VH-VL binders against q96il0. Designs and how they scored, part 94

Target 1, 167 residues: q96il0
Amino acid sequence: APERGAERRDTAPSGVSRFCPPRKSCHDWIGPPDKYSNLRPVHFYIPENESPLEQKLRKLRQETQEWNQQFWANQNLTFSKEKEEFIHSRLKTKGLGLRTESGQKATLNAEEMADFYKEFLSKNFQKHMYYNRDWYKRNFAITFFMGKVALERIWNKLKQKQKKRSN
Key: E = the ipSAE of ESMFold2; O = the ipSAE of OpenDDE; V2 = 0.75 times the mean of E and O plus 0.25 times the DockQ between their complexes.

## First folded at step 3 (VH-VL)

Design v20 (framework fv_ebronucimab; at its last look DockQ between E and O 0.01; V2 from the best seeds 0.00; counts 0 for: pae E 7.5 > 2, placed apart)
Fold by OpenDDE, look of step 4:
Formats: C-alpha cells, structure tokens, sequence
Structure v20 (fold): chain C 167 residues (1-167), chain A 120 residues (1-120), chain B 111 residues (1-111)
C-alpha cells in the first residue's frame, strides 16, 4: 500500500503571491486571490523617478498589504483547523464516524456548528478588535501620505510650467 | 467544578469479574466522551477504553478486547467498566478521564482512580 | 499495544532547560494526530500539561512548551524547578487501532 505521504499541514507560507505583472506595466496590478488569505495581492508600480514621499507611501502600502495577508492567512488556517477539530470531536461525542457510509466526510448541521462559530468568534474577539484598530490606523496613514504625494505632484507640475514660461 | 470519582475496585481472584463505576459531576456528562485509563503499580499509563457521549461508539485496547465492556448511563452521570476474565496483568489503578471538548483528543479531567488487584 | 517512545529519564539542575522527546509512528503522530502531554506526581492523577502539541491550559506555567515535527513531539521545561520533578507522558491517537496511545513515560529528576 503506497505510504500516503503525511499531508504536511500547510503552514501558511509567508510567501507573497508569486504574481508577477508584465514588466512594461506603469500601473499597479491586482493579482488573483491568495489561497490562504483569500485576499487579492496588489503589485505596486515603482516609478523610475520615485520621490522619497512616494517611496514612503509605497512602502507603507506594501507593509500594510503584507500585514493583512499574514493576518488573514493565519486566521483562516486557525479557523479551518479548529473547525475540523470541533467537527471530529462532536462526531465522536455523538458516536458517529468521520466518514459517511458513502465515504464522504461527515459534517455537522448548521445548529451544531453555531456553537463552534459562537465560541470561535468569542475567543478571537479581542484579536479582531486589535486588527480593526490597526487596520484603521494604517489606512489613515496611507490616506494621509496619499494626500501629501498628491500635493507634491501638483507643486512639481507648477514649477515645471513656470520654467517653461521663463524660457 | 468538574469532578470524577471512581469506585468498585478491590481484590479479586483470576478469572473473576469486577465492575468499576465513575460518578461525574459539574458538567454536561452526555456531551463528553469518556475513557478508562489504567496504571499498573510502578508502570506507565495505559489507555483501556473509550465511549462516545451518546454511548453509540466504543473502543478498547487490544489487551482488554473481548473481556472488558465500557458503558454509560447519562441519566445518572455514570461511567462503567465491566471487567470479565480478570488476569494478574489487569492489576492497576483505574482512572476515569474526560475527553476535552471542542476537538482536542486529550483528557482534561481525571479521577483519583480505583485500585484493582487480581491475585490468587 | 502501540506505545509512543519516550526516554526513560531526564535530569537537570534548577534553572536549566530539559527536553523530553516523544516518538510515534505513521499511524499516530506521523498521521498528523496531535500530541498531548501529562504531568503526574507520585500518588496523584495525571494532569493535562500541554494540549494540541503546544497549547497550555489555564494554570500551566509558561516554562512548559510543546512542539511537534514529523513523527516526533517534544516537551521542553525551561527554568526547571523542584516542583517539576514528576513523570511525564505524551499521548496521541492511533487511527489503525482506533485507540488512544500513551508514551512510555519519562521520569524527570531535578538535581
């Protein structure tokens, strides 16, 4: 009997989505949903003449994206693991097998699962509160820097127009 | 507070029968699978048997298969182990242990045990 | 009966770290079943020390940690104290036997 390889419990690889946009793109690209976080990664365009302010904005966006990807990848993995364990425990308690007579994975009904969801949400409530707080903080910062970059770009355009009028 | 109290242990001759009981309190008994674990004097822990919360599923260690019967009465919050054809090697302290809730196949609560001695 | 393999004894001085290994097979630890650890003092019932490979129940000191890799689990006791002198047992589930399985037990001595 072939040794069915121990399915390595996929620790959510910290791997940034390997989505590579076309090299000639001058725009941000949105990749497909990540298999662990289910979030669509954004590949940020790096202009040749990126200002220090633009660079700060880009880095902040990238860091925030990575933070978000890691959080949800871990959360989804934890959820899936705990859900499976709950189902197994409840089936065992009920005297049911892990598989139906048809060989399908045995499941619990919605009412039985309600207890799991309630407990899971309760257990993770504080974690989610911290996540939300940090999410807002990061997004406010991003928005602030976006405004600064916009102002910088306007100023630079005005300076260029003045130089062209003087020549 | 969760409590498990074993009883029914004693001195018996080989080939005889003995019935152990475990009285549970402080939790919804029917919601938890229950186990018997034994420990021979100066030896390690040995799992003996488990029973599902409903009592519909049971399992036994090979060492006791066909000789021991685990059962439960959820109305009385009681776990039982019927031990038949007892052997000298069955001499041990017998613990009742509760399965952990919500997916852990661990034992979170244990009784103090009841001693079974099988001797001629 | 299939037993998980533990060292017979481990010793350390107060304040040191000791590690207890628990080796299973492809039908238990290697099959992906979680490992749990119990502490047992002489004349007492076992106490759940670590659940689900690394989870500490309430009231368990943070000096106790668990890990699992492949067919082997480990319990680490950091900052060893005199009160940690006890027998330690790993436990898992064997799917081929439909049975819970304990380790052979490890006697931890504080020198």
Amino acid sequence: as target 1 above (167 residues)
Amino acid sequence: EVQLVESGGGLVQPGRSLRLSCAASGFTFSSYAMNWVRQAPGKGLEWVSYISGSGGRTSYADSVQGRFTISRDNGKNSLYLQMNSLRAEDTALYFCARDTEYGSWSFDYWGQGTMVTVSS
Amino acid sequence: QSELTQPRSVSGSPGQSVTISCTGTSSNIGAGYDVHWYQQHPGKAPKLLISDNSNRPSGVPDRFSGSKSGNTASLTISGLQAEDEADYYCQSYDSSLDAYVFGTGTDVTVL
Scores: ipSAE 0.028, ipTM 0.594, lowest interface PAE 6.0, mean pLDDT 88
Fold by ESMFold2, look of step 4:
Structure v20 (fold): chain C 167 residues (1-167), chain A 120 residues (1-120), chain B 111 residues (1-111)
Amino acid sequence: as target 1 above (167 residues)
Amino acid sequence: EVQLVESGGGLVQPGRSLRLSCAASGFTFSSYAMNWVRQAPGKGLEWVSYISGSGGRTSYADSVQGRFTISRDNGKNSLYLQMNSLRAEDTALYFCARDTEYGSWSFDYWGQGTMVTVSS
Amino acid sequence: QSELTQPRSVSGSPGQSVTISCTGTSSNIGAGYDVHWYQQHPGKAPKLLISDNSNRPSGVPDRFSGSKSGNTASLTISGLQAEDEADYYCQSYDSSLDAYVFGTGTDVTVL
């Protein structure tokens, strides 16, 4: 299946060549939601003159996205499976079938489902705490490298300005 | 045109090492996770190893854990499999396969494979 | 280690339908992970035939169809042709192993 929501950008940003190849993005672009995680991946643009520091930032952002995608893929499928099992168990306790007379899945009301949500959150509490800790660590690292890249770009612009004045 | 070309296979004695390479072209290599899949003669497909697009995540089949190391060089568009302490049961055709990690978690492009034979 | 279970062989006459099952566990297909199918002719690399349980990639004939229910996925070849003689593999992801898993493979013979 082709990716949904993938876009070829019509407008090139400042500092990027107007002569990007056909169908190649000159910007980061956001792909369709991943089936499992429901997160939209960023496909990172790789400029020709990417510095080593810029490359390290891009790799860190990509690694963080990959980690985040995997976590939510696992959590979403676990949630869906346990939700269905809970509904089936409660319907069986009531002596009801898994489907209505019309063939649609039988469901529980919101009050009945609240017990499921509470139990699921409690069961996964520690996992979410570790996720939050790791998310903050990754976000701080990304922010740190974003600052280093910004300073590198300022320095390079000053050196280029000095070169132009000498020419 | 997406191409994956494996190399580095050959005949080797048990306990020795080989390094497989896969040269990728026709796509942005660093945006895709990659896999090694093997097929013993007359047998089925066996997933061997995975590496994420950035190289930050790796995974291995239990049968090769601790003996094989997957790696990539995104600057050279190359995927590698370092195979140490080779055993007769590692004898197989080794395929390089592109992962659709952000799509459907399937293998949409395959190389033709490189043969590894481990025997006395 | 963990594998998805397929029949070793199935056969049919030209024009008939054959169905290949792929059975997993609660940590892979039963966990909700999609099943993908590959066709492999002798001496050739595998080719992605069906993705996401039932999606046919461009160029795959509509006589190939897939489905999934519970722990089991199925590939059906309707209107069997001589060129369909090949090995077929299913594949999914296993969360307990953090690993991709292939089926044992099915040899389809056209009589």
Scores: ipSAE 0.030, ipTM 0.637, lowest interface PAE 7.5, mean pLDDT 83
Fold by ESMFold2-Fast, scan of step 3:
Structure v20 (fold): chain C 167 residues (1-167), chain A 120 residues (1-120), chain B 111 residues (1-111)
Amino acid sequence: as target 1 above (167 residues)
Amino acid sequence: EVQLVESGGGLVQPGRSLRLSCAASGFTFSSYAMNWVRQAPGKGLEWVSYISGSGGRTSYADSVQGRFTISRDNGKNSLYLQMNSLRAEDTALYFCARDTEYGSWSFDYWGQGTMVTVSS
Amino acid sequence: QSELTQPRSVSGSPGQSVTISCTGTSSNIGAGYDVHWYQQHPGKAPKLLISDNSNRPSGVPDRFSGSKSGNTASLTISGLQAEDEADYYCQSYDSSLDAYVFGTGTDVTVL
């Protein structure tokens, strides 16, 4: 059972935030955007009579969500860190301090930042390509299991009709 | 080529601790759940522990629950098994095994194993 | 932990067919969980031989086949060869244990 519904917020080891659905919920929940990944988590309702195929599908969807959130949390952290390092390096080269006289973070103009964005995208091209391929594989697997679950439900209804006919 | 290489096994006295490692290569390590499976000399296979690809979910066989801890470092492509309060009955060859891709719940690749002997 | 039940040994002559049974309970095979099969040669790691009841991984000869009915799964090796002499293990998932479970193992000898 959930711990006193949405009153609690939990964090994962990766620093992503979580929430608990209300007690006695019979439906999936969509949570607030994660602080690091900016993705909304889905909390799945577990039926009392879940079949093995339904369990496999739910666990695959949960694992895919965790994988996706972890990837984007790490990517966003890497982007932010490298962006700050780039800005500091360019400001040092220009003989400028890391903060303005008012205490604000010193910034580069859009033209200068374009160099960083191009370099970051180029550097991470292979990583993003592998992410996309894995994302397609995972969605294919989810679709495949959704199909199996649908066929199982149809087959069970047909079996029920056969039992009623024979009895 | 997918490879899993275990290390850290050896002779250890009852009640002590040992840490096993598994180095993975040839695949995107973070995309796969991983397992430890053991085999006592002359005996069959026994599943020990599971960890999801993200590391967010773990589970253990009843025989090791509370004593063993599975963990992973996806940045190092490494899987670990921390074994505490070791017993003579934990003597076995310990295999690192990869869960087959997305929902099969089988083990498609195995390492060669590392031998743990618990004896006084 | 509960294990799936296999015969301790089966034997056959070259060219014959042998079948290995794997019997579970209502919490594993009987509940509808898939059964997988592994081949282990002496001193070697297990190799996935059959996945998801009847699927052959790439590189596995078609003389190996799997099936499942009720609470029992079967591995059939047709055209038995000397290199098939090995231990064979079935594996499934048990809902009551929330754990992967292995069979007791079967030693196949080629006479």
Scores: ipSAE 0.557, ipTM 0.818, lowest interface PAE 2.0, mean pLDDT 86
ESMFold2 (binder alone), look of step 4: mean pLDDT 93; pTM 0.950

Design v21 (framework fv_ebronucimab)
Fold by ESMFold2-Fast, scan of step 3:
Structure v21 (fold): chain C 167 residues (1-167), chain A 120 residues (1-120), chain B 111 residues (1-111)
Amino acid sequence: as target 1 above (167 residues)
Amino acid sequence: EVQLVESGGGLVQPGRSLRLSCAASGFTFSSYAMNWVRQAPGKGLEWVSYISGSGGNTSYADSVQGRFTISRDNGKNSLYLQMNSLRAEDTALYFCARDTEYGSWSFDYWGQGTMVTVSS
Amino acid sequence: QSELTQPRSVSGSPGQSVTISCTGTSSNIGAGYDVHWYQQHPGKAPKLLISDNSNRPSGVPDRFSGSKSGNTASLTISGLQAEDEADYYCQSYDSSLDAYVFGTGTDVTVL
């Protein structure tokens, strides 16, 4: 409407709908959530003149994303499967069907589900601890490589500027 | 602590197939990319194949592309190399090697190797 | 084949220093990819000795050192000991092959 100035542009909050012109620098963009992990993937732009250090950083970020997606996809599927099996087992024990009389999915109350959540968390404690350790290590490595790339870019700019002034 | 144990090597005739296995223990297998590296008797090391931690990305040396297939089963902590259309030049000790963590692109742990001999 | 070039052999006496060169091309070491070094005793698996040009993994003595300049990397073993008698391999990555590449290997003899 008229209250919205013609110069005002809608920002793509997640970058999902961004377009990359053929001859201009393209940006990384965020895809839709994965069905199993519920995480949004980042699609990385590859510059034509990517340095080895930049390539290592990009591949480390891609591998970390792949690792994170795989972990959560597996965890979410395991959780959903075991939760449904638990509900089915408890409803069977009570002599109840999997659906209510209205056709809706039958559920257990919070007190009944608390036992499942406690058991699931306890069972997966060590797995989550290893995930957290790896998560911190990966983020430290990414930060370290980002620092190296930043220093490389600064050095190249200073080298180029000095060369131009010397000529 | 970290252990890699290869198996499946043996004497095979040219044109036949073999499947190598590598059993991993002592670390979170799914968090590491894995490699196969071979060494012909009395010769140097040659990288054969790579697989990412999830198994989503693989790559091969030109000498084995189209004949070998790398795969993994993270639930069994196992790495595999399916070798088809074997040639005399594939005769080597085959090592399972773990990619060093976080962008190093080196191999920090190696198995003892399994010997593959392709001969009539 | 784009193998990295190493001398076939180097030799030294106990307590001396030896240096092994590893020469690449513009598609690997010359492009800026890191160089790693492995030690292999006869009949044994290789062991990572130096990673990322100069980093020593835990448990590797400080008498082993690495450096890289241009298209050449070097491994230096100071205070040479009898147990250092082994084959040494450099390793990098080649952008034209999109593959890991190994050096031709160097036999170190301790006389």
Scores: ipSAE 0.530, ipTM 0.797, lowest interface PAE 2.0, mean pLDDT 86

Design v22 (framework fv_ebronucimab)
Fold by ESMFold2-Fast, scan of step 3:
Parts: structure tokens; sequence; C-alpha cells
Structure v22 (fold): chain C 167 residues (1-167), chain A 120 residues (1-120), chain B 111 residues (1-111)
């Protein structure tokens, strides 16, 4: 048998497993929220007689999950890093240390943090706009294919009834 | 305006390596799967490799599996093809091609191609 | 290796209609995967001509049409013009190879 090209489906670091789905599941399995993206991963069940439309839908859903996971993992890391840098910079400007007298992590009040959120949203405005647009497009496409798969299943049931009557 | 510009092709000896690049502009690069498709002189089109928009999924033609690696840098709007252990049979014009948005599995935009010649 | 079979060449006179067939197997076209068509002029990159069996991308003239039945897809060019002289390739997906597959290509000659 000729060797076939394989898809790489794992975006986790080498040696890291993000969830453990049941071995004999005959339906999709939903895992706990990912540590980095805070999104719940889905393990997709592959039927033995998967149609081309069902395969397209599944692969679209899998790729959308990977895209979404990667976007939010990167966004959360960037947000956390920039937030810490902003707090450090503002505390230095005020002549304050990074820790309170009680040893707690020093923080800024809501009014001071408003400057960071405003700057972060402004800086990431186009990135978030493109994300939202792509997110809506992906969900529209998934819904569209879900509709096509549903129609295919109805059609197949009607064909099955017709064959029984022909006997 | 969608543009794809390939570079990195050239004359190389069998057994050597070459890295191709594709610079994308005019669209949200990370939202589209990308492909490499090649065409030997006077021959037809042959699909080489696929990479999903996120980079999480890759796939290869049997003829290049284990020798070629597709990758992308979404921050630089760039697609790459690392070609190792090159053979005379790899001589072709290499096109960068964009997967059509959501559900089609066709190629809606193509670059002009970069020529790779593997010869001793 | 191209997986889909096309005639090597077809020819016609200006104003005539020509049809190019693309024949696959049970693992690609016969399995229900969509067929797409590309036009390639000499020295140029391919251009998407028909997507998803019969849909024309914006800017493609009405005289190009596609259809699919069973294991075979067809591209029809009506009102053939000199500009249509090019190579035409069909493309689908093959489940047994887990790969995109192209046709062998057809050279269309006008007069």
Amino acid sequence: as target 1 above (167 residues)
Amino acid sequence: EVQLVESGGGLVQPGRSLRLSCAASGFTFSSYAMNWVRQAPGKGLEWVSYISGSGGYTSYADSVQGRFTISRDNGKNSLYLQMNSLRAEDTALYFCARDTEYGSWSFDYWGQGTMVTVSS
Amino acid sequence: QSELTQPRSVSGSPGQSVTISCTGTSSNIGAGYDVHWYQQHPGKAPKLLISDNSNRPSGVPDRFSGSKSGNTASLTISGLQAEDEADYYCQSYDSSLDAYVFGTGTDVTVL
C-alpha cells in the first residue's frame, strides 16, 4: 500500500496532552477548558460511513476550533504580559514598589487600569475586528454545512423508503 | 487586491535543500488555508502540500512526504516550503495557492510561481 | 501523478461549443466530492474558472458552464473565442489518498 500524506492535528507543545477523550465514544466528546485559551476542546467522532459533506463539516469544525484556540491562547498571553508591563511602568512612575507592605502584589485602581484597557483595545482594534469577522464567517459556514448534512440525511431516508416500496 | 508572490527557486543539485517563500497581501492571511502546487515543464498540475489557516493541520502528496515541510508565519503574511533531499523529479514551477474561503476546497488565487531546477 | 482523466486535447472553431470531460473514481468524484476547473494560458498561473461543480466566480463569462454526474464532471465552453485557447484542468479531493487531485489537463485549440 502506498504511504499517504498525514495531517498534523496537534498544536500543543511536544509531550503535552490537553485532554483524554473516551476510547470507544460513538459521539463527540467535550473536554475541560484549555489552560491557555480557556475554551473547551471538542473531540469529533468519525463515523465509519462518513459522507463527503460530513467530512467537510467535521474538518471545518476541527480547523475552526484550532484557529479559535490559537487566537485566544496568544491573546491571553499577550494581554497578561502587557498588563504586567503596564502595571510595573505605572508603579515606577509613581515611585511605588511592586509589592505592598503586606507582601501582596501591588495593583492599580480601576481608573488607572481604564487607561490600559483603552490602550489595549485601541492597539488591538483591527486584530479584534478581523477576528470577529472571521468568527462570524466560520460560524455561518458551519451552520450552512450543518443544514446541508441535515438535508442529505433526510434525502437518504426518503431514498431508503422508496427502495423498500420498489421491492 | 489579493496578491501571492513566490521566491526562493533556483538551480540545485540532487540531494540538496531549497526553501521557497510566498508573500501574501490584500487579505487576512491567517483566515485561509494555503497550498503549494507544482508543474513540471510541459506537464500538468500536481498538488504538493496543504496547511490550515491556523497552521495546526498539514498534509503532503505521497511523492514529497518526509522530504518537504510546509509552514507559515501569520505575523509576516508568509508561507514556506522547505524542500530536502531534492530529486530530478522535483524539477517544476512551484505555485503558492490560496484555498477558497470555507467549504469549497478549490484554489481561488495563485501566485506566478518560482522555478526549481534539480540537475547535476 | 494526476488522478482524474481528461482528454489530451479538444478543438473547435470560433462560435462553436466544446465540452471537456473529467473522469474520476469512487474515492473522489464518485464519492460526491465537488469538482473545480482552472484555465491556464501559456506562461501564466492557473485561474479558477468554475468552483463547486457549476458555480462561476465573479468575472467569468456566462459561456463557461460546469456539471457533474456520477464519476464524471464536464466543462462546456459555448461560443468559443480565440481567448479560450488554453490548458484546462479539473480538480477534486480524493478520500483514499487524503489529497487534492488534479486532472491530466486538456489543451483547447481554437481554429
Scores: ipSAE 0.023, ipTM 0.655, lowest interface PAE 7.6, mean pLDDT 84

Design v23 (framework fv_ebronucimab; at its last look DockQ between E and O 0.02; V2 from the best seeds 0.00; counts 0 for: pae E 9.8 > 2, placed apart)
Fold by ESMFold2, look of step 4:
Structure v23 (fold): chain C 167 residues (1-167), chain A 120 residues (1-120), chain B 111 residues (1-111)
Amino acid sequence: as target 1 above (167 residues)
Amino acid sequence: EVQLVESGGGLVQPGRSLRLSCAASGFTFSSYAMNWVRQAPGKGLEWVSYISGSAGSTSYADSVQGRFTISRDNGKNSLYLQMNSLRAEDTALYFCARDTEYGSWSFDYWGQGTMVTVSS
Amino acid sequence: QSELTQPRSVSGSPGQSVTISCTGTSSNIGAGYDVHWYQQHPGKAPKLLISDNSNRPSGVPDRFSGSKSGNTASLTISGLQAEDEADYYCQSYDSSLDAYVFGTGTDVTVL
């Protein structure tokens, strides 16, 4: 029903229903599932005084999300297309129509569909293996920069406390 | 209110370069992918280029690949199109358009366009 | 070439229903990618009219509706009004081109 944005309103024309006006959100927030990828996107908060390290971390997280969203969008659409082609081919081989007598899409039993699922996973095994490798590489980088940002924030608190004591 | 304002269009000779800009306001610019779409006089819409919100991913139509470069400056809420080796066929009104996000599905907000004329 | 096919023009009298077809290929609409529709009045920028095959953005009258089946999407304008006279474009994504694709455009005339 909602178009991937129910929890955010960059253009809220009449209502004042945002928690942190005039900003759209003061925190990262999770939107509804994307129609193609079925993944819920994170909408990243950007503070006005974001440090270079914080910006780097946010860019890594956003870039990783964009990459992941695109991969699964393509896989899901390929899956749906190949599933329908598989069903069509098997029904045709049996001499059956694509629709039942009542007009519903004809389908295959669970055993026959299991054959499709195994076939699809086997065909795409290398693609998913490379995807997993790249996913872990990206998540390692994100975790590394999360640590650097945490240390930066601790340092800035210590610097600010030391300065106020001397005044 | 979401607002997109293109600029930088003009009359140029074939083989020359031009840089288009799009100023964005009224939304969190860096959270949205952006596109350039063009329309030759009296013709239909043609997608030109895409850039992700982080600027980590770009795509181009075959007709402009290698000649055009899309970029953005999220600190200035600005989108750019560097157009090199311009041809007469690049003559069009160029729109910047906001992507509905994540993989470039639809264009929910458009600017009014900036005209590029390439003539010998 | 890499365009979705639309009729060049469609006409109807006020109050009638008109339907605009948008036909793609197995690499775009036929692959399951959604179809979106834009309305463009003369001298103006396109406006998103229908997204995700059938969703109406806020402010779009309910006389506009969309559907998709197989390789073809349809935009229907029920109760045609004078202000509906405009150009209409469909749009989808093409996996073989790794590109957005627009339809050829349809000029809707109100008689």
Scores: ipSAE 0.006, ipTM 0.594, lowest interface PAE 9.8, mean pLDDT 82
Fold by ESMFold2-Fast, scan of step 3:
Structure v23 (fold): chain C 167 residues (1-167), chain A 120 residues (1-120), chain B 111 residues (1-111)
Amino acid sequence: as target 1 above (167 residues)
Amino acid sequence: EVQLVESGGGLVQPGRSLRLSCAASGFTFSSYAMNWVRQAPGKGLEWVSYISGSAGSTSYADSVQGRFTISRDNGKNSLYLQMNSLRAEDTALYFCARDTEYGSWSFDYWGQGTMVTVSS
Amino acid sequence: QSELTQPRSVSGSPGQSVTISCTGTSSNIGAGYDVHWYQQHPGKAPKLLISDNSNRPSGVPDRFSGSKSGNTASLTISGLQAEDEADYYCQSYDSSLDAYVFGTGTDVTVL
């Protein structure tokens, strides 16, 4: 992917938390949980002499994070909205108000909510299956690139050692 | 099977706007970055714009920066290119192209293209 | 702005081998970015032929091979066939432009 687009991203409609890593960091940094996805973002350290392979790995990790954040932000929003709709629908069917006599939000018991959870999981089964498949594929690809970067670094170290011997 | 179908091309006057669409099928659209690549009649390929799978990241060729906007609707499996302030040099066949999975930075599938002609 | 340089045309007879060069700069191929190759028949969309310097996608004959050294990548077509007559484009990434870049394209003619 082009570096310019990945680094100049606008915030998604999901409203990912704004976060600044410590200055002069030489390592990746983990931020607070995003309000919508509830996942902690990772800010990736960019080496001064980043190789193309290191750049590809970093961009792959950044893209995977964006994908993961967006998936869970949307899923959590959908879950929350459908849960409230289900509760309101069932209370209306029973002829009950949306609030208790004490003024608190009316809720369904665990047995009644089990119907919602079963329906939600069933309805989203294929979506979650594809998410898990993609998640494992992405992690396999990241691991593969990490291996390539490690081999590149080892080879560069050996090359430097060989040059020192020739001097 | 993977399919990409472009639409929205046509004849347009300089300075006007046009919106291109690309309909994707046969794969999990949100898992792939997408690109627009153009080819002027009798000329070579020129990369135009990129969008990540989540739409969190976009980029543009210098020749179109500030004039074109790439976007996507993952719920509709659709990619878009909003082209504003069109110039004669934007005349080209516009291809929708999928980034090869997970960090190759190549284009593994292409649509057949939609022709945009900018003429006075 | 910066494109990868390819020869305008290459010709060969059936059964011969032809090689297409793709020359970049220190900001793209010379920096170590991978090179990819596309085949485009007249009136058709490009098709990915070689990815990541030398990998063949499923369905691409082993007659097609790629290599990269320094600032130059090469596509070699062995056992040239009539169906190989097409335009060929290399593609990489340029760090100075922060953009994907394509080659100028090469017309392969089978005579």
Scores: ipSAE 0.564, ipTM 0.816, lowest interface PAE 1.9, mean pLDDT 86
Fold by OpenDDE, look of step 4:
Structure v23 (fold): chain C 167 residues (1-167), chain A 120 residues (1-120), chain B 111 residues (1-111)
Amino acid sequence: as target 1 above (167 residues)
Amino acid sequence: EVQLVESGGGLVQPGRSLRLSCAASGFTFSSYAMNWVRQAPGKGLEWVSYISGSAGSTSYADSVQGRFTISRDNGKNSLYLQMNSLRAEDTALYFCARDTEYGSWSFDYWGQGTMVTVSS
Amino acid sequence: QSELTQPRSVSGSPGQSVTISCTGTSSNIGAGYDVHWYQQHPGKAPKLLISDNSNRPSGVPDRFSGSKSGNTASLTISGLQAEDEADYYCQSYDSSLDAYVFGTGTDVTVL
């Protein structure tokens, strides 16, 4: 009985960039671009005395980053796949091989590729609209929490100054 | 309208496994973190597990850590809870609960629950 | 399991005000994490009643109010009505556990 090769569903590896910031870092680190999403991951600094509000902000930023990474990784894979299929289909229709006589990968001209891009954008328009909506919502929330954290920090500094004056 | 519908509950023996499902509708599923919360018969609410919108982050209560696995399929608008090594104390009504949008850390929508009974 | 402490039961007559306390620790309410409240009628799913200590979601009557001070949160029901008979749960986050935590629950009865 032939062992049915388990199709390794290439689960897009959860692209947790193996970039580990230095242990003594007191700031956010930006990693190299992810190979799938092409987005640079941020490793967020965790303060020793992180407030609940700061923690909420950090978690929201992390979740938003993960959301963006996943979206663009999937989008780029889909784009690459559809682009390749388009090129192959057009070459076949032209009676051309996948390789030139010189052994190079056969390509389409800029005009033919423009048709692909137009079709791809049209097909994915709704997806991009939803992405943009959610992107704005998330970033608005992040900005709102950033403002709250800033106010909290100011308030804490003022309280500390008052306590020092009373002693 | 936002709807959450749990399924997969039933009677199981201790040590067995069960998989719960929650079907979500009426909202952009991938934009919301999701939770499982359970309630033993005649008892209070107990948080079980959390998963972020992109499934990049998960957390578990200590009582279920290492035994339960939360997952989601955003393409199917579905949340799952794989429960392994079930115990009598896992007997409860299991709710699917949506995390309130972007940082509230509350649960704004709940399903009706699915009953899990672990008995010999 | 780390639970927030609530009174087991609270009772009042129609039109009266009742208050439910929710006491946490230095790792949850006392750390400054927000408290949320849920109402649960028998055989029903919980409903979000109060979010972020004092915010009322749409559709929640103004007779429900929440507050927080120190490591204790409170839910006040003013003008108690028969339909308010239910279980009430507070909820917060515990940083030491990296977990959501619920209160023990309070049974509110209308006499």
Scores: ipSAE 0.278, ipTM 0.749, lowest interface PAE 2.2, mean pLDDT 89
ESMFold2 (binder alone), look of step 4: mean pLDDT 93; pTM 0.948

